# Ledger of designs, part 1: VH-VL binders against UPF0178 protein Jann_2168

No score or structure here was measured in a lab: all are predicted.

Target 1, 156 residues: UPF0178 protein Jann_2168, of Jannaschia sp. (q28qc7)
Amino acid sequence: MTDETRQGRLILIDGDACPVKEEIYTCAYRHKIPVRLVAASYLRHPDHPLITMVMAGDAFDAADDVIAEAAAPGTLVVTGDILLAERCLEAGSVVLNHKGGAYTANSIGAQVATRAIMADIRAGLDGQGIGGQKPFSKADRSAFSNALETALRRLK
Unless a header shows other numbers, all headers, positions and changes below count from the first letter of the chain; antibody chains aren't numbered by Kabat.
F, E and O stand for the ipSAE by ESMFold2-Fast, ESMFold2 and OpenDDE, each averaged over both directions (binder to target, target to binder). V2 = 0.75 x the mean of E and O + 0.25 x the DockQ between their complexes.
[cut] marks letters that were taken out.
Atom coordinates printed by the task and the answers are left out, and those that the model quotes come from them; centres of patches stay.

## First folded at step 4 (VH-VL)

Design a01 (from i09 with light chain N31D N92D; framework fv_ifabotuzumab)
Fold by ESMFold2-Fast, scan of step 4:
Structure a01 (fold): chain C 156 residues (1-156), chain A 125 residues (1-125), chain B 107 residues (1-107)
Amino acid sequence: as target 1 above (156 residues)
Amino acid sequence: QVQLVQSGAEVKKPGASVKVSCKASGYTFTSYAMNWVRQAPGQGLEWMGDINPNSGNTNYDEKFQGRVTMTRDTSISTAYMELSRLRSDDTAVYYCARDKGYSSSRWYGPYFDYWGQGTTVTVSS
Amino acid sequence: DIQMTQSPSFLSASVGDRVTITCRASQGISDYLAWYQQKPEKAPKRLIYAASSLQSGVPSRFSGSGSGTEFTLTISSLQPEDFATYYCQQYDSYPLTFGQGTKLEIK
């Protein structure tokens, strides 16, 4: 087997709350990297050979489980969910949040602990909670696009 | 076109329960959280709670805890809000409103982009 | 709970006027603030989110500013269709809370 025919790079999108899908698609087209959009149900996406939609269904954490199980060295995961980010980092993935910040193995445990406390305060004993993070701006989109380009170098 | 269509007006006696429906169309029902907001006559807006239509998980304002139940039926893209032990001061217009904020993601805050037309609930003896 | 207070509660203005409405939070909410317009017997309509981001389809005469605890909604040149009640809403933390509303009436 030649190295050129082995496993390629893959971008996994946590689709439920991703504001940067168009930025990911644009980058993927330029670099010819396949994208797997994962959500509980159908999300509108481009009709393009590189873009695949995976509907995980309505079970709790089903979409997160699909992403975490596909995560591996050579994959880049885009998610704002810090618990999913932790699982993906353990699998060897590069993980970016929606503002282009990279999650790292060195800091993720402390971030998970902090987020769990915040979630409990804001949403009772619901676990992951909702909201409470800064809204998404044009500067955040630009920062994300730049970070995504940079992170793809780490996959190579 | 995104539409939220609510059930018709209700007149109830004190102590009864009311169940208001909100039928969603024009988008993927399970991808957006559904909120319930009420408005008493001549008063402002009051948030009651939300539901994640995918998981069924709910968050209620503590003022309504124990009297409100929010549910959904994904097969017909409909959310429900049931308020029990009705009092005269529950007389209000009840709105459903969607947001993109209820996922495990911390990047979205729950602000509302589409609202139902409202359901008037009158509680009188 | 985060308390949202609007001022003024009532405002009289003429077509063409510059109108400002203030919203104050009882604690810091960064820019997690939305503004809504409600006309009589209608559901509210979104105008602004993230304190300053204008919703698609909303006229450019509407603008929002502020961060932390003090926020403003400005209408640069009031039109007849702008007479309505305006509400701010924080979405920094649960429970979600609204200001009491500002009723904008023709002078």
Scores: ipSAE 0.000, ipTM 0.490, lowest interface PAE 14.3, mean pLDDT 81

Design a02 (from i09 with heavy chain N57K, light chain N92D; framework fv_ifabotuzumab)
Fold by ESMFold2-Fast, scan of step 4:
Structure a02 (fold): chain C 156 residues (1-156), chain A 125 residues (1-125), chain B 107 residues (1-107)
Amino acid sequence: as target 1 above (156 residues)
Amino acid sequence: QVQLVQSGAEVKKPGASVKVSCKASGYTFTSYAMNWVRQAPGQGLEWMGDINPNSGKTNYDEKFQGRVTMTRDTSISTAYMELSRLRSDDTAVYYCARDKGYSSSRWYGPYFDYWGQGTTVTVSS
Amino acid sequence: DIQMTQSPSFLSASVGDRVTITCRASQGISNYLAWYQQKPEKAPKRLIYAASSLQSGVPSRFSGSGSGTEFTLTISSLQPEDFATYYCQQYDSYPLTFGQGTKLEIK
């Protein structure tokens, strides 16, 4: 029975801007993995034994701190925040973005640097978006579900 | 008791769109996901996508992305699948199928316990 | 995508025969596999889910086994109504995928 390797794991959701919460819940039910939804304030979520809501409050980085403090080997974090992803990778977590891309220790530094460069360019153009996020598509949702399934199967 | 009843056969020209309906009865419509599967003549089963009738969220196979739209109307317990820019190779029987889904506070996976009778869509000039 | 391969694609058998159909996944899918029977011009009917759980109302001559990447559907004593096409389906990962089908014909 391989189901034993799926026990004692945790999915942490950076909830404030996550478009794939339903996909995470569905996958978590299948693999019997608990989910902790973290946001500044209450977000609607299923009334289900595997799903827990944590309201972190509105202090600077409060939700990020809750997630980073819980991050450890055996946790999977879903976030679009590159800085939070870096903190979670340092703690030993597997980290996925909302399109199913995995953040890795060897690539995260370059992504942080790119973000800083893009932020500087954007500021120089009075906040005009250059290389803004492409709209979230149904293909992105499917890619996320597939990546999540793969990551959870490997989670230890 | 549980039934999925689909709309009737359609004959379409290339470039047209078709919208197939699937009316559910005998269960709580919003508690089970609905899948769409097609079968070309003499060919096997091909999954197209699913919809969560509670949230309206959809997942599509990449092959159909940009041409397929799945919707539902909870007031009449009906799911819809619309396929646009039809080609002759879209000629197939289209089935709706109920997912076990979130029933009983667990996800039992998308193994299809009830199927509609199928809707034949023929695309020809 | 997880590729599902059935063997054989075609099978000729006689009433009373023991028939075995195999299904292989391109990667591990635990026991997240279902089997369907489809008769000509009819919708598929689920026979088995979770690799080995028999659907209510399906005759006990049908059984499923396997886990991981290799699965089998067995009909212990073939009846006339069993001549049909059989499909396996994985539901471990999206997109959902079916085997190519096994057509069981009378000999």
Scores: ipSAE 0.000, ipTM 0.453, lowest interface PAE 23.2, mean pLDDT 81

Design a24 (from v07 with heavy chain G33D, light chain N92R; framework fv_rovalpituzumab)
Fold by ESMFold2-Fast, scan of step 4:
Structure a24 (fold): chain C 156 residues (1-156), chain A 124 residues (1-124), chain B 107 residues (1-107)
Amino acid sequence: as target 1 above (156 residues)
Amino acid sequence: QVQLVQSGAEVKKPGASVKVSCKASGYTFTSYDMNWVRQAPGQGLEWMGWINTNTGNPTYADDFKGRVTMTTDTSTSTAYMELRSLRSDDTAVYYCAREGRGYSYGPKYYFDYWGQGTLVTVSS
Amino acid sequence: EIVMTQSPATLSVSPGERATLSCKASQSVSSNVVWYQQKPGQAPRLLIYGASTRATGIPARFSGSGSGTEFTLTISSLQSEDFAVYYCQQYRNWPYTFGQGTKLEIK
């Protein structure tokens, strides 16, 4: 262990459906920051002293609860879940989405409200397809890596 | 005190592979990371990649992905860089360079010590 | 990738004079810039890191300044041993990138 890992810095990964795990591992190794990968069940991960896997089980919000309970000043959370992001921001964490966008306390309320409105629209349409998701691209991976490096260099 | 000593010059034919070594001394090998940088004759410096000496995990520049492998042997405090499918334009001096780890008072990712360089000549 | 551009390519000055070398990044690199000196047949030597911090053993005549995208290396009262090639490098983002170099030569 180095003095850097003892500073209490930690990356928490919302592991289910995270497309940027390799980018996170690479950055964590460079900064010597421990990583806690959280998912409902086992996910393949590097056999490495800095990487810890937590299997939360498949109970409702079990993985989210593990992440939110560990969130604190000095932690960085990677998630695409806006409700989890809100909980982590309240705990003092830095939170990034999979494309490198940062969630902030000032904007998160509006994002949660927008999600609720879209959920109501979707429910009223019986799940009809309205608009498509753009595929996750190499540009999205580059944007994420750049944002992560920036966030980690600001983290404690 | 701190020294990075590289293996000697190599002459290779196109299509061959070369493996350059970089032996570290005077510090705790796993507390610093290692980079590889090359310089073609009369040209500038080109970054090839980085390896975490504690974990053994590398990151390569896009131009070298698929042709380069970086490894370490912590028992001998030695870093290695293997470049495959050599071309004439791979003729260069190859350097290892030590990178600081950590973020206290800003990132310490600058290269403070360099190996003496290994000339690799690729010719038929 | 962040492109580092140095100017001029060659700077001709006399001993005792002041030399100012420029380095420009295509996007902000904060203060994460290093300057190296390289003499023929030798490995690069660390001069300045963090844009403005002199490395141990580097004479006070070397100074660095700048942040964001514009950086300068200044050498006051040039000595004969200062005639070399100088490179800037950013360590903000991967891939790490170097400038093309500025050759400092005797007029």
Scores: ipSAE 0.000, ipTM 0.492, lowest interface PAE 17.7, mean pLDDT 84

Design b01 (from i03 with heavy chain E100S D104S; framework fv_ifabotuzumab)
Fold by ESMFold2-Fast, scan of step 4:
Structure b01 (fold): chain C 156 residues (1-156), chain A 123 residues (1-123), chain B 107 residues (1-107)
Amino acid sequence: as target 1 above (156 residues)
Amino acid sequence: QVQLVQSGAEVKKPGASVKVSCKASGYTFTDYYMNWVRQAPGQGLEWMGDINPNSGDTNYDEKFQGRVTMTRDTSISTAYMELSRLRSDDTAVYYCARDSGYYSSWGDAFDIWGQGTTVTVSS
Amino acid sequence: DIQMTQSPSFLSASVGDRVTITCRASQGISSWLAWYQQKPEKAPKRLIYAASSLQSGVPSRFSGSGSGTEFTLTISSLQPEDFATYYCQQYDSYPLTFGQGTKLEIK
């Protein structure tokens, strides 16, 4: 793992359901930062020295555990999973969601609590009585690329 | 309003090359990846590659690597696909198609398509 | 390469029927799948993107579902203008790949 980082910088991708992999690769190439793509099963990725694939298997939270164990100061994690985000922030990582929103230590506890409340509500309502988020959009992709560029400039 | 207009039909001999054009209008040409897809008579769709019109960077399917060249001219909002060393099995309708993503971002596949260019390769 | 397999390759149906076409990916592609409709001598038209999002202007009788490796396109009440060839396409990873197509013909 350490052998593949430069100046301690590493991007960790929660590969399951990540719509912004190509944006991450493009940015990583420009800044020469290694990328570790983590998913339950193999995902095709560019044949490039900076990009590595880790298959975590299909055990419960296996991919999340790989990411959280690698998280450290100098790593940037891209995930939509708020529980994984909390674990990575505790390890000292910078964490972005797929729309470029940054998770912060100050707000993550409230977000986890809100998720738990909403999960209880969804269970009671059979999942249909709650308003959804807007679909992932062109503006969201652009916002992600801008946020990623900003976050990488702050890494070691 | 938003449209892609392709060059006209071509008839080529085996061993020749063909260059198909795709002129974009109604949007910022450099903001969206351009893809090329072909379809042989009575067959399905086959992705050939894409180009980032801003940078000029290309990605090709390995089947076409070494024979295909994708370029663009930003001054006239036109993308080009050149296929060399033509064979009879290159006879197909060639389409350009816009990725719905914004500049280098992944889109949600192809929202706008050109009308197609028929290329016939015969001796 | 990710192989996309459609089932069935050919389907005969009547106006008013509920039609379902399946698309299977050889590996997980999350929700990065689109469905296209192609009529004779015309370019394909995108119907569905991100597995389940309906393209603006497409009739609501079309719907998509699925994630991972198995996806479906459903036409709830078939209309005469729906007889066409349908293709799925994955856009999770390079090279981009299409299913072989499903030709929907009048019974």
Scores: ipSAE 0.000, ipTM 0.497, lowest interface PAE 13.7, mean pLDDT 84

Design b02 (from i03 with light chain S31K; framework fv_ifabotuzumab)
Fold by ESMFold2-Fast, scan of step 4:
Structure b02 (fold): chain C 156 residues (1-156), chain A 123 residues (1-123), chain B 107 residues (1-107)
Amino acid sequence: as target 1 above (156 residues)
Amino acid sequence: QVQLVQSGAEVKKPGASVKVSCKASGYTFTDYYMNWVRQAPGQGLEWMGDINPNSGDTNYDEKFQGRVTMTRDTSISTAYMELSRLRSDDTAVYYCARDEGYYDSWGDAFDIWGQGTTVTVSS
Amino acid sequence: DIQMTQSPSFLSASVGDRVTITCRASQGISKWLAWYQQKPEKAPKRLIYAASSLQSGVPSRFSGSGSGTEFTLTISSLQPEDFATYYCQQYDSYPLTFGQGTKLEIK
């Protein structure tokens, strides 16, 4: 850690499925905000004082639990997991998905309910559509960088 | 058929500027990033930058910042790369290349390339 | 910037040989590496993307492997049309960077 790091601000990365880690690192360097990369096992990351790696292990939801426990006002969480996003929003975090969409307290309950309904429908389809329903593009990567920059300016 | 067709060869004097065009056809122009790569005679490939044709946002390699400008015209599916204050070491073949733009089992990378535009800078 | 280093820079081989070219990244790039083939006075052609995915239309004798910082391109049985220059490229982060190239020539 550097002494230039502003106390209380932190970026938490749900690392096991995050395609935008490099974008997060670059933005964090500019704002001098520490980053905590959380994953089941070791993930390669820059050798930088602002970046720390937390290996949560392979127990069910262990990485999600580490992130949710650390979530608080002043933290920004990057995750594609809507249930984790709900937990983090309740803790006062700003939450972005990998395409730069922001989860909000006003809409998250409806989104969780919709997800549950869609999961039931998907199960009834014999697993059809698993994997690549919303492919991640280079345009999505650029949109994420823009959204992250905007979110960090608003992070208190 | 997907193709990228570039403008013809240019001969320029030191200090001049050059603007190379790259016309796309056979796909939705705004769905893929356009990259510019150059290659000096007998040398390797050097990435210059890219442009998002939908937004117009650009990313440049620091070596070219201040001298390169990338633009596009969506009405004619054409991307442009302008390099100013030319030096003799800017003599190269300049390529445009489409970035596949997907994150899944296929991944990004340059799947379609233009034929190249030779730019010669001499006095 | 992520530096890409290819080994060897020059390789002489005979038709039928197994050829391996290595590419090393100065930091981890996961699987975001592509291999290109360039013949004299032609634009490069993508052979491999995402480290190991073969481009449609490319012969099966070409294969890619690796992740993180070390990657290889293998040609299992070299053919006359394979004599060319080969480049690796990382597309994990900006700026995008290429290896210096490996020139494959007839022995």
Scores: ipSAE 0.000, ipTM 0.502, lowest interface PAE 13.8, mean pLDDT 83

Design b03 (from i03 with heavy chain Y33A; framework fv_ifabotuzumab)
Fold by ESMFold2-Fast, scan of step 4:
Structure b03 (fold): chain C 156 residues (1-156), chain A 123 residues (1-123), chain B 107 residues (1-107)
Amino acid sequence: as target 1 above (156 residues)
Amino acid sequence: QVQLVQSGAEVKKPGASVKVSCKASGYTFTDYAMNWVRQAPGQGLEWMGDINPNSGDTNYDEKFQGRVTMTRDTSISTAYMELSRLRSDDTAVYYCARDEGYYDSWGDAFDIWGQGTTVTVSS
Amino acid sequence: DIQMTQSPSFLSASVGDRVTITCRASQGISSWLAWYQQKPEKAPKRLIYAASSLQSGVPSRFSGSGSGTEFTLTISSLQPEDFATYYCQQYDSYPLTFGQGTKLEIK
């Protein structure tokens, strides 16, 4: 039932630049888990009872704040943002990146430190010389789907 | 209602640069990735790159890397594609085209296209 | 880069015919394939996305099928307005790539 499936379990999608939205929707339908797609502005999504869209606006960190405030035990967050991942892990969420890698409370601090070092390196380049991220390969999509399936089956 | 309107035809000499604009209306400009595709006379479609209008992040085909620059101005919902060091074989119709978000993961591709901008490069 | 090859490059058919155009990817692209129609001097128009999903407003005589590396676009009962060049496009990985096109002439 839709009412029952909305209690306890929830998938939160960091919607801006998420390449695996369809994989998430397909798995959510199979397991009857509601999905909340969060982005600064409207993103296209299925017209389905399990899928809801939250437009956080374009204020600094607004979408991240919506996700972090909703994060709790029983939620699964999909994000590539390590700082958001840290906040969600502190709230008790399971967190996956877009390639299916799981963030853990024990390793996130080291990953945040690595990000800070890389950010310093990037800043030294004055925002030049480093191109955009490559999209997901078929192997990356399969890895994500497998990781998501595993995480959802073990999500309360 | 949803429209992409491109700037007018350009005639350039070899070695010059051209900057084509694409003005979006009827939707939230920052929600959809903007792609650039070109077509030489009598030839097929060639993808050049895309831009995320929200972040400004770009992806370019290696063939154009170092000559192409894609930008946007969110205050006027307009995307730009600048191609430098023009050669005669850059003569083509240049299209902007919309897809969903930065990475087209929704099973969507280019649903709305601009009318095209003819760029002629001749000596 | 993923190479997209269409077959045939040129096709002549009569009004009312069933026409099939094939697109082959040099590596697996799952269902991440779109089909476009381009009429002379016009921008392309999307017909199909996700290999088999019909674009809203496109006549039901158009259909797409396939997955992995082999894909087909079918036009049942060809109409005069279907004179055009048809392109497939993969969007599985960057750079995005198009087939060379199939020019359909109605006789």
Scores: ipSAE 0.000, ipTM 0.498, lowest interface PAE 13.3, mean pLDDT 82

Design b04 (from i03 with heavy chain Y33W, light chain L96Y; framework fv_ifabotuzumab)
Fold by ESMFold2-Fast, scan of step 4:
Structure b04 (fold): chain C 156 residues (1-156), chain A 123 residues (1-123), chain B 107 residues (1-107)
Amino acid sequence: as target 1 above (156 residues)
Amino acid sequence: QVQLVQSGAEVKKPGASVKVSCKASGYTFTDYWMNWVRQAPGQGLEWMGDINPNSGDTNYDEKFQGRVTMTRDTSISTAYMELSRLRSDDTAVYYCARDEGYYDSWGDAFDIWGQGTTVTVSS
Amino acid sequence: DIQMTQSPSFLSASVGDRVTITCRASQGISSWLAWYQQKPEKAPKRLIYAASSLQSGVPSRFSGSGSGTEFTLTISSLQPEDFATYYCQQYDSYPYTFGQGTKLEIK
C-alpha cells in the first residue's frame, strides 16, 4: 500500500549499446513502470506515455552521468558497463547486464579489478585479444526477459 | 500443420561444397529462428549455427566459421546451409530445426525438425 | 564452450520401469535446457524445454527437472515405443551444445 503511492520505480536504460530495449519496453508495459532511455543521441523508441528519451550528448561519460544521478533505491538500471554498474549499485539501484546477470555490491569490486587487469593485458597483446566473448543470442534474450521480470518483482 | 522439408541426399568429393535447403510451411517463416544441426554416423548431435529469417543475422559455431554460410529466401520460405571445402569427416545427416527465441517467448528450443539430408563425402 | 555430460551412456530396462537420465552442464545454464528423443533413422523430437516444460503431444510419463548445472529426465513407466536415444541440449549461450546421448533399450 505505501509503495503504491510512490513515483520511485523506474527503469533506466544505457541505450547506446543495449540489444534488449524491446524486451524492456514489453515488460514495462505489463508492470506499468516508467522507462528512461538514455543515449548520446536520439534513438528510435515507442511513442508511449511510459517511455521517455534523454539525449545526453557525446561528452565523455555524459550518458553515464545522467543514469548514475537518477539511480536510487527503487530504480533498475540495464547496462553492460561495469564502471557505471558500480556507481549505480552505490546509489542503491538494482543493476542487470544485457544477458540478465545481476551486478552485486559483493562482486562488483573484483569485476572492476579484473577489467583493469584484462585491459592492461589486451594493450600488451597489440589488439590480438585474449579470449572471445560469446555472441548475444536468442537464449540470452529470453534469459534477460526472465531476469528482468524477477528483478522488477523485488524492486523496493 | 507445421513442416520443414529438406533437399535430397548428396554425394560429394573432398574439396567440394554442398548446399542443403529447408523449406518451411504452416507458419510465418520470419517469426522463428532456423538452426542447423548435424550428426555423423554413430555419433551425437552437433549444432552448426542459426539464422534469423527476418534480419538475415547468423551465428556459427567456431568449428565451422569460414566454411559455413547460412542464408534464407523469404519469398519461398526456404533456409539454406552451405558447407565448403568438404572433408570426409563432414559425412553426416544435416538437419534444420525451428527455434523460437524472440522476446516474451519463454520455452524456446528446437520444436520442429526437418527430416534430415544425408551428405556423404568420399573420394 | 559449455560441455554437457549425460549419464548413463547406455541403459537397459523393462516395460513399466521408472527410468532416469542425468545431464550436467560445465557451468550454470539456469533453466535453458531441452531434452530430445531420437529413434533409429529419424529426426530428433523435442520432449522437454525450459528444463521442465512438457512439449504438447508428449505423454505425461515424461518429465524434466533441475536448474543450474544438474538436470534429470524421468520416464515414470517405460513403454515399448520409448526405445530410443535421448539427448539433452543447453541453449543458454552460443554455441548451443548437446550431451553425448543415452541409448535406452527395452528388455
Scores: ipSAE 0.000, ipTM 0.496, lowest interface PAE 14.6, mean pLDDT 83

Design b05 (from i03 with heavy chain D104S, light chain A50D; framework fv_ifabotuzumab)
Fold by ESMFold2-Fast, scan of step 4:
Structure b05 (fold): chain C 156 residues (1-156), chain A 123 residues (1-123), chain B 107 residues (1-107)
Amino acid sequence: as target 1 above (156 residues)
Amino acid sequence: QVQLVQSGAEVKKPGASVKVSCKASGYTFTDYYMNWVRQAPGQGLEWMGDINPNSGDTNYDEKFQGRVTMTRDTSISTAYMELSRLRSDDTAVYYCARDEGYYSSWGDAFDIWGQGTTVTVSS
Amino acid sequence: DIQMTQSPSFLSASVGDRVTITCRASQGISSWLAWYQQKPEKAPKRLIYDASSLQSGVPSRFSGSGSGTEFTLTISSLQPEDFATYYCQQYDSYPLTFGQGTKLEIK
């Protein structure tokens, strides 16, 4: 029989449209933490023993389902998808967005509800939304790296 | 060439503290965990703890309960192990040792060892 | 804590002998086990890691096998320089733990 004394930390990347993959890899190398890159299809990644690629296919929410099913206490998930973030928080994961903001159990439900309302509004406006997003900046990369280092200490 | 060079032998009285250093060279100091292992005369190897040199995070064996402190100085690639409230049964050779690894999340096999520092605790 | 037990604690052998040392873990540790050789007043030297991987520069007469809870170090044809103390070590979980050691002596 197997036992559960073996401890593990894991970073799960929502790989589609993630701008901070290199920051995650660099941090993972320093801390010897495995990384699972999940995307609909193959993404180029480092040839490194800590980095594994999971191709989920292009079916509806296939990559999100792979990530949510792997999420557990001891995992850190990086995603910009608030619906995926909610699922991962419920599973006990620490969840960061691409700018280093942490999703929290206290606010995630309200954020999901707001997203649903905004999605309906955008659909009604022929895809033109109420507000735009600022471009991803060098300051955003630095903030992400700092937040990732901090979050990984919680998985200790 | 990867090397770990430790500080010299120490003789201490019971109740004192000792701080052993371990200077790394030949690799990126912050990429590998540093472990501390001791060996009392004629006895086996005993793991004390480790430190992540990048973050400063530590893991200690509970039997050293509040007596051990592991630190590092990244500017000089040096790790330190301080043991306080010394007892005669702390007389041992203290080793630093580097984790090797890409395949483990932490606490791996030790591929490079320091030469050891003899600490003698006597009245 | 995972307890590591080596057998035997003492072993007498002659040059040319096949020597086997066993290490048992109190819980499953997969393949996360290393073997070290230590000569008097020297730091330990790693021989085997990941249960069966030979450390670069270590003679091929040394081999490791096993997984889970039962592990073996074998020296296929003992040489004079092999008389030393051997330790196993698990790195599956904290705290890291060593076996008590096996002292290999000249018969």
Scores: ipSAE 0.000, ipTM 0.494, lowest interface PAE 16.7, mean pLDDT 83

